# Designs tried in a protein design chat: VH-VL binders against q8ixk2r445to577. Part 42

Target 1, 133 residues: q8ixk2r445to577
Amino acid sequence: FFGMLQNKGLTDYCFDYNPPDENQIVGHQVILYLCHGMGQNQFFEYTSQKEIRYNTHQPEGCIAVEAGMDTLIMHLCEETAPENQKFILQEDGSLFHEQSKKCVQAARKESSDSFVPLLRDCTNSDHQKWFFK

## First folded at step 1 (VH-VL)

Design zb13 (framework fv_zigakibart)
Fold by ESMFold2-Fast, scan of step 1:
Structure zb13 (fold): chain C 133 residues (1-133), chain A 121 residues (1-121), chain B 107 residues (1-107)
Amino acid sequence: as target 1 above (133 residues)
Amino acid sequence: QVQLVQSGAEVKKPGASVKVSCKASGYTFTSYYMHWVRQAPGQGLEWMGYINPYNDYTKYNEKFKGKATMTSDTSASTAYMELSSLRSDDTAVYYCARSGRLYYKDAMDYWGQGTTVTVSS
Amino acid sequence: DIVMTQSPSTLSASVGDRVTITCKASQDISNYVAWYQQKPGKAPKLLISDASNLETGVPSRFSGSGSGTEFTLTISSLQPDDFATYFCQQYDNLPYTFGQGTKLEIK
């Protein structure tokens, strides 16, 4: 699957990655932003290794969650995906992060005027359901 | 303080159109969704849809698709809801209400006072 | 569409009573429920969001609880100002849907 990764509950928001410049692709938090239909910063690929890959810029980035954290951060993709970069896209649309046993949820970043995907305990909420459009 | 002020009552004939306004003040208009909710006389609340004033993106309850049109004017901090081809069963009080676009909470925390639309021959 | 069903549809009570209103969702909606109070001729007023978060300025006698499919609004000691219609609403999935309302009347 590939395209814009949209939230069912926060229905006009999509995964979005805005690196500060093309030479600083990794290390920044993935955000949610209004879906614009133009691809680019909102174009992601779900791979056979269960990665959520960002390949609009080089080098290719892969979404990861560091141990003990709940934020999704862009890391360099590895030849063999490490466990912290693996998300199981379930038939019901949930994104399950196996290493933490939590699900990706659309949420507001506290003390910020932006939305972000965060790891939360899994529920059957539409805010934890994602689809490629 | 947050305030939503709606236009006055309207009496229309079947087949006419009506456009209700909702003027926002006390907050950044483009930072919140604006919802429209209808209440027929003596009945419950029915969600019609929302508009995102930041980009004019709209979501309609399927029941009102083709019947209601939501727009906004960011320079005036005003949202609009137009109903076309009015029928007697469109008689209701129409409310605007805001919810958090920047906040994960989608509860409607502030409501306009309501606009009564009466459709009669 | 998610159907929200309230019980009872009407409730008669006296000042000082503890009253409980229930709201059931046709599917799991986690805690994405709001409760509103509406007085005759007035717009609804938000009382509770996220099933249990009391809104600023709402008296502490109001409380909400529940998750999943069953939610409850409680008024611990009913005051004259509390006679009104109460609505639950889910905002887990579009379209947003409301319960049919519970009219709280003087006994």
Scores: ipSAE 0.000, ipTM 0.540, lowest interface PAE 14.8, mean pLDDT 86

Design zb2 (framework fv_zigakibart)
Fold by ESMFold2-Fast, scan of step 1:
Structure zb2 (fold): chain C 133 residues (1-133), chain A 120 residues (1-120), chain B 107 residues (1-107)
Amino acid sequence: as target 1 above (133 residues)
Amino acid sequence: QVQLVQSGAEVKKPGASVKVSCKASGYTFTSYYMHWVRQAPGQGLEWMGYINPYNDYTKYNEKFKGKATMTSDTSASTAYMELSSLRSDDTAVYYCARKYRYGSYAMDYWGQGTTVTVSS
Amino acid sequence: DIVMTQSPSTLSASVGDRVTITCKASQDISNYVAWYQQKPGKAPKLLISDASNLETGVPSRFSGSGSGTEFTLTISSLQPDDFATYFCQQYDNLPYTFGQGTKLEIK
């Protein structure tokens, strides 16, 4: 799959990566923003290694979750995907993070009006359902 | 000083293949995507695709899928574009061009172009 | 595919003139537009990126403006070296597409 990764419950929001520094693409949090399909900040590839790749920039980034954390951070892709970069996109639209055994949920960022994808216990919530457009 | 130096002109028969090279110097080859663009005589520019030399990821214009193949050789800092099953309407100047800096898909440095002529 | 349409296709002008070239996109492309200059027998040269960002080494008489679907390239005081063909390019969505070109020639 390649495209915009959109949330079913937060219907107008998509995965978005807009690093604040053009010279440093890694280490920043992935956010959710209104789906627009412009500037390619919202275009991701789901690979056979179960990675969510950000192919917009060089070097290429892969979404990861740091140990003990629940936020999705951009890291450099590796030849063999490490466990913290593996997500299973299931038939029902849930995005399951294998290493933590949690699901990606659209959530409001603490102390702000912005939205971010976070790891949460898996539920049947539409806020945990994702699809490529 | 950034330079992209392409291979010389080619004259081919219909049905043949051609492989154009683009040798990069003056920058870290794996840090920038490489685009391929062609221009038929007296016509405009047509984007063919790009390759990321870091991981060999490619993106093709649908029109060229199955006809063009982009590859790179990191040790030689050289990008390649091979065009198969040549037809007369493939006669064009073929350019390699470096992706503009991080965050933009504009093209900042261009090779001098390789003229490919397909005739009987 | 996003279609980029340039106007005029050919423009005749004199040294010292103010020249404007327009580029229209078939859909909203924000500011993801580049402008190139191409002289006969030569490769294109990048002039402007992100609709209005002048590239290093490009003379200040060149400027770009616009957002959404309409973009312009302006040369404030035309010089002899400026007679060339100019192309706009969108890089908002794949495949990346170019305008058909505007040939700037001596009046």
Scores: ipSAE 0.005, ipTM 0.533, lowest interface PAE 15.2, mean pLDDT 86

Design zb3 (framework fv_zigakibart)
Fold by ESMFold2-Fast, scan of step 1:
Structure zb3 (fold): chain C 133 residues (1-133), chain A 121 residues (1-121), chain B 107 residues (1-107)
Amino acid sequence: as target 1 above (133 residues)
Amino acid sequence: QVQLVQSGAEVKKPGASVKVSCKASGYTFTSYYMHWVRQAPGQGLEWMGYINPYNDYTKYNEKFKGKATMTSDTSASTAYMELSSLRSDDTAVYYCARGRYYGSKWYFDVWGQGTTVTVSS
Amino acid sequence: DIVMTQSPSTLSASVGDRVTITCKASQDISNYVAWYQQKPGKAPKLLISDASNLETGVPSRFSGSGSGTEFTLTISSLQPDDFATYFCQQYDNLPYTFGQGTKLEIK
């Protein structure tokens, strides 16, 4: 699957990755931003290895969560996906991070108008339901 | 049980404003868009717009842009719709309705009971 | 805006009859159609979504079909509780629009 990864509850928001420097693709937090149907920063690929890949720039980035953290960070993709880069997109739309046993949820960043995907205990909330558009 | 309960009937004079409330219960208020639909006496249904209670984003039908204002109060699980500069042709029953969303498409699975707004002099 | 046109505007029928209400869209809306039932003085009630998906708790005598521009709501054997006004709604594109309604009356 590929395309815009959109939240079912926060309905106008998509996964977005806008690195400050095109020569430094990795190390920054994935955010949520208004879905515009244009712009390469919102285009992701879900792979057979359960990765969420960002292919707009080189080298290719893969979304990861460090042990003990709840934020989604862009890392370098590897030939064999490490466990911290594996997300199971389930039939109900939940995006399950296998290593942490948690689900990706749309959340407000630092009491601001900015939104980010974060790991949270899995619930039946539409803020934890995702689909490719 | 999922329920939307609206404020009571209002009778207003031309030029006044009215604010209708819609209190949600039985579900997570911020997980669903709240839509407003009006029905003039003996007429069909007309979609007015929606508000996303999670971030207060609003989208209006062009026909109601500048006439209706949608807001929400997450702590009270209540959505509001205010009509300004009332005219006699604003007389209608106003419904709030919960949107079910699948791929940028909404239909309405739960409706409030309706609030009758009558504009007369 | 997408225009939704229902036919007939008024339908007279007897208990036990099979009735069909048609809804036509002014452009292709795939299967993004919902059907609602409204009784006098009450809010609309969702019957069918995605043209043919029966809402939980709605009697099986109700069914929907169609795709593209022509959609139908069928009641296979009318019950007294079914005399009401029925509306179709498209949700393919903003603004969401409803048909003008079909009033189902006792013959």
Scores: ipSAE 0.000, ipTM 0.524, lowest interface PAE 16.7, mean pLDDT 85

Design zb4 (framework fv_zigakibart)
Fold by ESMFold2-Fast, scan of step 1:
Structure zb4 (fold): chain C 133 residues (1-133), chain A 120 residues (1-120), chain B 107 residues (1-107)
Amino acid sequence: as target 1 above (133 residues)
Amino acid sequence: QVQLVQSGAEVKKPGASVKVSCKASGYTFTSYYMHWVRQAPGQGLEWMGYINPYNDYTKYNEKFKGKATMTSDTSASTAYMELSSLRSDDTAVYYCARSKYGDYRPFAYWGQGTTVTVSS
Amino acid sequence: DIVMTQSPSTLSASVGDRVTITCKASQDISNYVAWYQQKPGKAPKLLISDASNLETGVPSRFSGSGSGTEFTLTISSLQPDDFATYFCQQYDNLPYTFGQGTKLEIK
């Protein structure tokens, strides 16, 4: 699957990667932003290795969650996907992070007006349901 | 100081149309979505839809699709909501309300309301 | 559509009482809940956003709590100015939906 990765609960929001320094593409948090339908910073690929790849930059980025953390961070893709970069997209639309046993949820960032994907205990919330558009 | 000032009360016959205005001041009009909410006498609140004044994009509650039309006039900082084919059950107070943050949050600022009465 | 159900529909209380109003969502809405106060003939006033964040200028006796499907609005020491109708609202998904309202009246 590939395209814009949209949230079922936050219906107008998509995975978005907009690092403050475009010459250093890795190490920053993945955010959620209004879906614009133009690809670019919202274009992702779900691979056979269970990776969520950011395909608009060279070298390619892969979403990861560090041990003990709940935020999704952009890392460099590796030839063999490490465990912290593996997400299982399930039939019901949930994104299950196998290493942590948690699901990706659309959530408000602290007290700000922005949204981010975070790892949370798995539920049937529409905020934990994702689909490619 | 954010203010939303709505047009005055209207009395209409069944089958008529009504257009309610909402004049905004105290902020950048194109930076926030404008929502419309109605309240029938003694009843709860019902969300009708929103307009983005920057690009005129509209989103309607399915119940009001084809019945309500939202527009805006950026030069006048005014939003409009028109209801067509009025029925007695459209009798309500109609509010405009601005999102707290940008485009998708709870409603921090409300107009005073416009009473629309539909009677034969 | 997400259905928001408030209880009680009417609440009688005295000045100085602690009162609690409950709001239940038909599905998990995380913390995307706002609470409004409405007095007769007036527009609603936002009190609380994100289930528990008190709006600037709202008295500290008001507080909100909850996540998922059950939310509460609490007034710790009721004042005369607090007799009004209270509404919860979800903004997890469109269309936005409100509870039916709780009328807080003098005992």
Scores: ipSAE 0.005, ipTM 0.548, lowest interface PAE 13.1, mean pLDDT 85

Design zb5 (framework fv_zigakibart)
Fold by ESMFold2-Fast, scan of step 1:
Structure zb5 (fold): chain C 133 residues (1-133), chain A 121 residues (1-121), chain B 107 residues (1-107)
Amino acid sequence: as target 1 above (133 residues)
Amino acid sequence: QVQLVQSGAEVKKPGASVKVSCKASGYTFTSYYMHWVRQAPGQGLEWMGYINPYNDYTKYNEKFKGKATMTSDTSASTAYMELSSLRSDDTAVYYCARWGRYYSKGYFDYWGQGTTVTVSS
Amino acid sequence: DIVMTQSPSTLSASVGDRVTITCKASQDISNYVAWYQQKPGKAPKLLISDASNLETGVPSRFSGSGSGTEFTLTISSLQPDDFATYFCQQYDNLPYTFGQGTKLEIK
């Protein structure tokens, strides 16, 4: 699977990686933004190693969640995917982070009108359902 | 203040090449993609492609692949667009333009003043 | 490629008039439309993004509306400074495409 990773509940929103400092492509939080259909900063690849890769910039990035955190951060990809970079895209559209036993949910950023993907307890919410477009 | 300043007008013969420059100031050059847009007489605006100045990654409109080459010089905060094998239908004003506040927005917030390229026999 | 069609190509109006310019997309582009103003010999200037979001510093007499395939730029009370060519642009898919332009001229 590859393309724009879109949310079923927030139907106009896609995974988006837009670091404020282009000189440092990794280490920043993944956000959700209005789907624009052109790929680029919203183009992700789901790999056989269960990675969500970002290849628009260099170096290539892989989405990860650090221990004890709930935010999705861009890390460097490795030849063998570490456990914190593995997500299981399930048949019902859930994106399950195996290491934490939590699901990726579209969530409103505190005190703002922006949205971000966060780890939350798994539910049947459409805000936890994702698909490639 | 953000500014994009382009090189001056060029008159070229068919078969020649031309290289247009776009010098950026007032922001971190490598933090924004630089796009190129042309405006041919009577045809409106055409998006040509972009370059990421951080890593020199380029994406071209299929129409301009093999015709246009985009490069950048980060030490000079300058983007370049070279046109090869010029024909009369390459006559246009060429603009550099910065992708909006963040590259995810898809529109152009700042534009260079334009460079007129005229191809005549 | 997504085709953007503007109408009218040329519009004659007087100061104080309400002016409407239409832009139609060949397919559904949601709200991913920007509007630009261009004066002779000058680069385009961004007026509106996301179909209706007014750019900072642009006078409130400018407004945008629409979604899907039909979009409108309105100038509620035309001022002398507004005589220019206006372009719509879609950014839903690559390649980015522009309308052909609407030239707004003095009546």
Scores: ipSAE 0.005, ipTM 0.525, lowest interface PAE 12.1, mean pLDDT 85

Design zb6 (framework fv_zigakibart)
Fold by ESMFold2-Fast, scan of step 1:
Structure zb6 (fold): chain C 133 residues (1-133), chain A 121 residues (1-121), chain B 107 residues (1-107)
Amino acid sequence: as target 1 above (133 residues)
Amino acid sequence: QVQLVQSGAEVKKPGASVKVSCKASGYTFTSYYMHWVRQAPGQGLEWMGYINPYNDYTKYNEKFKGKATMTSDTSASTAYMELSSLRSDDTAVYYCARYRGYSLKYAMDYWGQGTTVTVSS
Amino acid sequence: DIVMTQSPSTLSASVGDRVTITCKASQDISNYVAWYQQKPGKAPKLLISDASNLETGVPSRFSGSGSGTEFTLTISSLQPDDFATYFCQQYDNLPYTFGQGTKLEIK
């Protein structure tokens, strides 16, 4: 699977990564932004290793969640995917983070009306359902 | 070279409708959203909505829902914005603008020259 | 809706001056701000995106800064061609909203 990773509940929003410097791809939070259909900063690849890869810029980035945190951040991809970079895209559209046993949910950023993907207890909410387009 | 060329000025009576066109050239028309922005005389800029020419998906500013209709013609690389039931306070310059939502920069990077719509009796 | 407030509404300056225009958002918008320049009778022109990224072809005397709720556009050494109206715009959330504009005029 590859393409723009869109939310079923927030139908206008897609996974988005806009690094502040094209020479520094890692270390920043993944956000949700209006789907523009052009790929690029919204283009992700779901791999056989259960990674969500960002390959628009080099070096390749892999989405991760650090222990005890609920935000998705961009890390450097590794030869063998570490547990914190593994997400199971299930048949119902849920995106299950293996290490934490939680699901990725489209959520409002604490201080504003902007949106981010966060780890939350798994529910049957459309805000936890994702698909590639 | 990227260009957005809009249709000419229109003078309409209250209650009429007007359809403004925006012809794109110099890039792949379906690869960029097209936004519409208006500016009343001596006033600031007001966002009206956008259309994705790839799949015809539209999003409107709630203020213009039921008032504006956005469409596109991929074969002609042209976007359209139609206003219905015109009132005197619809008098404004209407702009189309290409939306760049990729790389390190999100913005309306190219604008049409504007179409003046005057509503008076 | 996110409200964008610019200050000042009008600014008088001389060629060679350092000019700063501010833009305040009613809520945290991260760095999702663009700045546009508009000359009378013309369409707006993009100057800055993502709060601080200078558009290709825009003179280096223009710079943007800020994050969260407060943003600034600076012209380090004002030139005659810079007298225009400047608008900030947020694209963090729909509807997209613009500041009311700052008219930069000759002192």
Scores: ipSAE 0.007, ipTM 0.595, lowest interface PAE 10.5, mean pLDDT 86

Design zb7 (framework fv_zigakibart)
Fold by ESMFold2-Fast, scan of step 1:
Structure zb7 (fold): chain C 133 residues (1-133), chain A 121 residues (1-121), chain B 107 residues (1-107)
Amino acid sequence: as target 1 above (133 residues)
Amino acid sequence: QVQLVQSGAEVKKPGASVKVSCKASGYTFTSYYMHWVRQAPGQGLEWMGYINPYNDYTKYNEKFKGKATMTSDTSASTAYMELSSLRSDDTAVYYCARLKYYGSRPYFDYWGQGTTVTVSS
Amino acid sequence: DIVMTQSPSTLSASVGDRVTITCKASQDISNYVAWYQQKPGKAPKLLISDASNLETGVPSRFSGSGSGTEFTLTISSLQPDDFATYFCQQYDNLPYTFGQGTKLEIK
């Protein structure tokens, strides 16, 4: 699947990656932003290796969660996907991070009116349900 | 219509185990988490944990970790809760309940009728 | 764990009375509170979610208010069908926790 990864509960928001330098895509947090329908920084691909890839800029990035953390950050894709880069997109729309046993949830960023995807204990919340548009 | 139908009352001796079932109908079983809540005689409600029937992921209240085991059978649309090493203070009514989220709003919208478990010598 | 404390534990009232039940959380839980009604021998029934959102089919005489650490459930004109035990529940954090219950009985 590919396209804009939209949240069912936070219905106007999509996965968004907007690094300060388009030539250095690694090490920054994935955010949520109003869906604009134009692809680009909101265009992601879900691969057969269970990766969420960002290929709008080069080199290609893959979303990862570092051990003990709850934020989604951009890493370089590897030839064989490491466990911290694997997400199971389930039929109910939940996005399950295999290594941590947690789900990706749309959440308000602390001390801000902005939103980010975070790992949380899995619930049947619409804020934990995602679909490609 | 949505229904949660639980197994019948059980009387057990201390040290035994008991397995309570909760059969769901009227909705897609794998689309909602199933929670278990108990109520000791004359007392309040105590949340035990949940199971996600889609992937069998479970989350337990620390008090019940290692004592309660939650499982499900998707072909039968049935959730189970097994309680081991029973003590007299496990005497309670055990409820299964479906948790619904609408956005960030979790609430128990449908409950089973309850299963009374009595632990007595 | 978040501790939910209800007051009073027992409340005696007459049909037509305005009654208020209070629930206090041991820490700030924003508005993540639900209220349930339970009649003897029956499972609990959801009345209110998000502290103040009345569930479909629940009579308008029921209302909820509060945020942070203190919440109230109000029944504006008590009816015979309302004599039951009421529980508050927080869902800000796991484990989910309930108040000890308030038994509303006929005076």
Scores: ipSAE 0.006, ipTM 0.551, lowest interface PAE 13.4, mean pLDDT 85

Design zb8 (framework fv_zigakibart)
Fold by ESMFold2-Fast, scan of step 1:
Structure zb8 (fold): chain C 133 residues (1-133), chain A 120 residues (1-120), chain B 107 residues (1-107)
Amino acid sequence: as target 1 above (133 residues)
Amino acid sequence: QVQLVQSGAEVKKPGASVKVSCKASGYTFTSYYMHWVRQAPGQGLEWMGYINPYNDYTKYNEKFKGKATMTSDTSASTAYMELSSLRSDDTAVYYCARHKGYYRTWFDYWGQGTTVTVSS
Amino acid sequence: DIVMTQSPSTLSASVGDRVTITCKASQDISNYVAWYQQKPGKAPKLLISDASNLETGVPSRFSGSGSGTEFTLTISSLQPDDFATYFCQQYDNLPYTFGQGTKLEIK
């Protein structure tokens, strides 16, 4: 699977990664932004190791969640995916973060009306359902 | 280099429609969103909406839903904005402006503007 | 909607003056502000993005500052070419909104 990772509930929004500093492509938060259909910063690959890869830049980035956190951060990909970089894309569209046992949900940023993917307890909400477009 | 060239001035009667064009050159047309912004005489700027020329996705300011229609023609590298059921308070200069399609939305290039006058 | 309020609405100044224009947002918008210059009969021109980043080709006498809810555009030594209307714009959330404009005119 590859393409733009779109939210079923927040229908116009896709996973987006566009760090402002081109010399530091990892370490920044993944956001949600209006789906633009151009690929680029919204183009992700779901791998057989259950990674969500961003390969627009070199070195390749892999989405991760650090212990105790609920935000999705871009990390360097490793030859063997660590547990914090594994997401199970389930048949119903849920994106289950294996290490934390939580699901990725489209949510508002704490201090603004902008949207980000966050880890939340798994529910049957459409805001927790994702698909590649 | 990068240019956005808009269609000429229009004078319309109330109730008519008008379609303004914005022809892009000097860059990859489908790599940038095209926004429309209007300015009534002596007043400020009002954002109307945008179109993504790559997939024809549109997003409108609620105020313009059902009144403005945005389209694009990739083969001609041209964006269009049509306003229906014109009223005198639609008299304004209409601008197209491009934006790269990231969450940081500033307009680095603007068309020269199209004056639309609605009068009896 | 996020409301952007500029002050003053009109400013009279002389060549060589330092002028300051303020833009206030109705809620926290971080640094998601751009500034534009518009001359009569012309389209707006981008001056500053992300509150403080000067656009390439814009004279260094222009500067921007601020974060959160209060933003400032400063012209350190006013030149004849600078008499224009200035607009701030927020892009933290839809719909994108502009300040009402500040008209900078010859004293």
Scores: ipSAE 0.006, ipTM 0.551, lowest interface PAE 13.0, mean pLDDT 86

Design zb9 (framework fv_zigakibart)
Fold by ESMFold2-Fast, scan of step 1:
Structure zb9 (fold): chain C 133 residues (1-133), chain A 119 residues (1-119), chain B 107 residues (1-107)
Amino acid sequence: as target 1 above (133 residues)
Amino acid sequence: QVQLVQSGAEVKKPGASVKVSCKASGYTFTSYYMHWVRQAPGQGLEWMGYINPYNDYTKYNEKFKGKATMTSDTSASTAYMELSSLRSDDTAVYYCTRGYKYSRGFDYWGQGTTVTVSS
Amino acid sequence: DIVMTQSPSTLSASVGDRVTITCKASQDISNYVAWYQQKPGKAPKLLISDASNLETGVPSRFSGSGSGTEFTLTISSLQPDDFATYFCQQYDNLPYTFGQGTKLEIK
């Protein structure tokens, strides 16, 4: 699967990666932004290793969640995907992070009017349902 | 001050179409979703769908898909909801209401437009 | 679709009473619930969002609680202006759905 990764509950928002520093494209938080249909910062690939790759830049980035954290951070991809970079896109649209046993949810960013994907206990919420468009 | 002002009451025959308008003022029109909710006489509230005026993205309740069409005109700060192939069971008060993108409650409502379908 | 069921459908009370209205969701909706007040011939008015967040300008006698599948709207000391129909609404899943309403009548 590849394309824009869109939320079912927050229906016009997509995964978006636009780091503030062009010289250091990894280490920053993945955000949600209005889907624009242009690819670019919203173009992701879901791989057979259960990675969510951002490959519009080189080197390729892979979304990860650090131990004890709930935010999705861009890391460098590894030859063998580490557990913290594995997400299972399930048939119901949930995006399950295997290492933490939690699901990716569209949520309001602290102290702002923007949205971010982050880990929460799995529910049947449309805010936890994702699809490639 | 925030206001949503809807067009006046309509009386239509079965098979006709009706287009209800909702003029927004007092806020940035493209910063909020516009939702449509109907209420049949003596009945509860039914969510019909929304439009995002920023990008014209629409989402419909499946019950109203193919029946209702939502559009917006950002230059006029006006949202529209058109109902086609009217039937007697479309008789209701139709409300436009503002939904903030991360506040999911509907905080401001139009006064409502009564649509009566009779032969 | 998520079904929202309110109880009671009609509630009789006196000014000064503590009134509780309940709302049950057919599945877990976390805290994605709003409560509305509607008076005859008028549009609904938002009272509470995110299950417990009181809207600006709404009297403090109104409060909301609950998470998961059971939600409660409480009016701590009923005033004459509070006699109205109250609706709960979920916005966890599309389509958004409302409870059938609870009509609060003077006893």
Scores: ipSAE 0.013, ipTM 0.627, lowest interface PAE 8.1, mean pLDDT 87

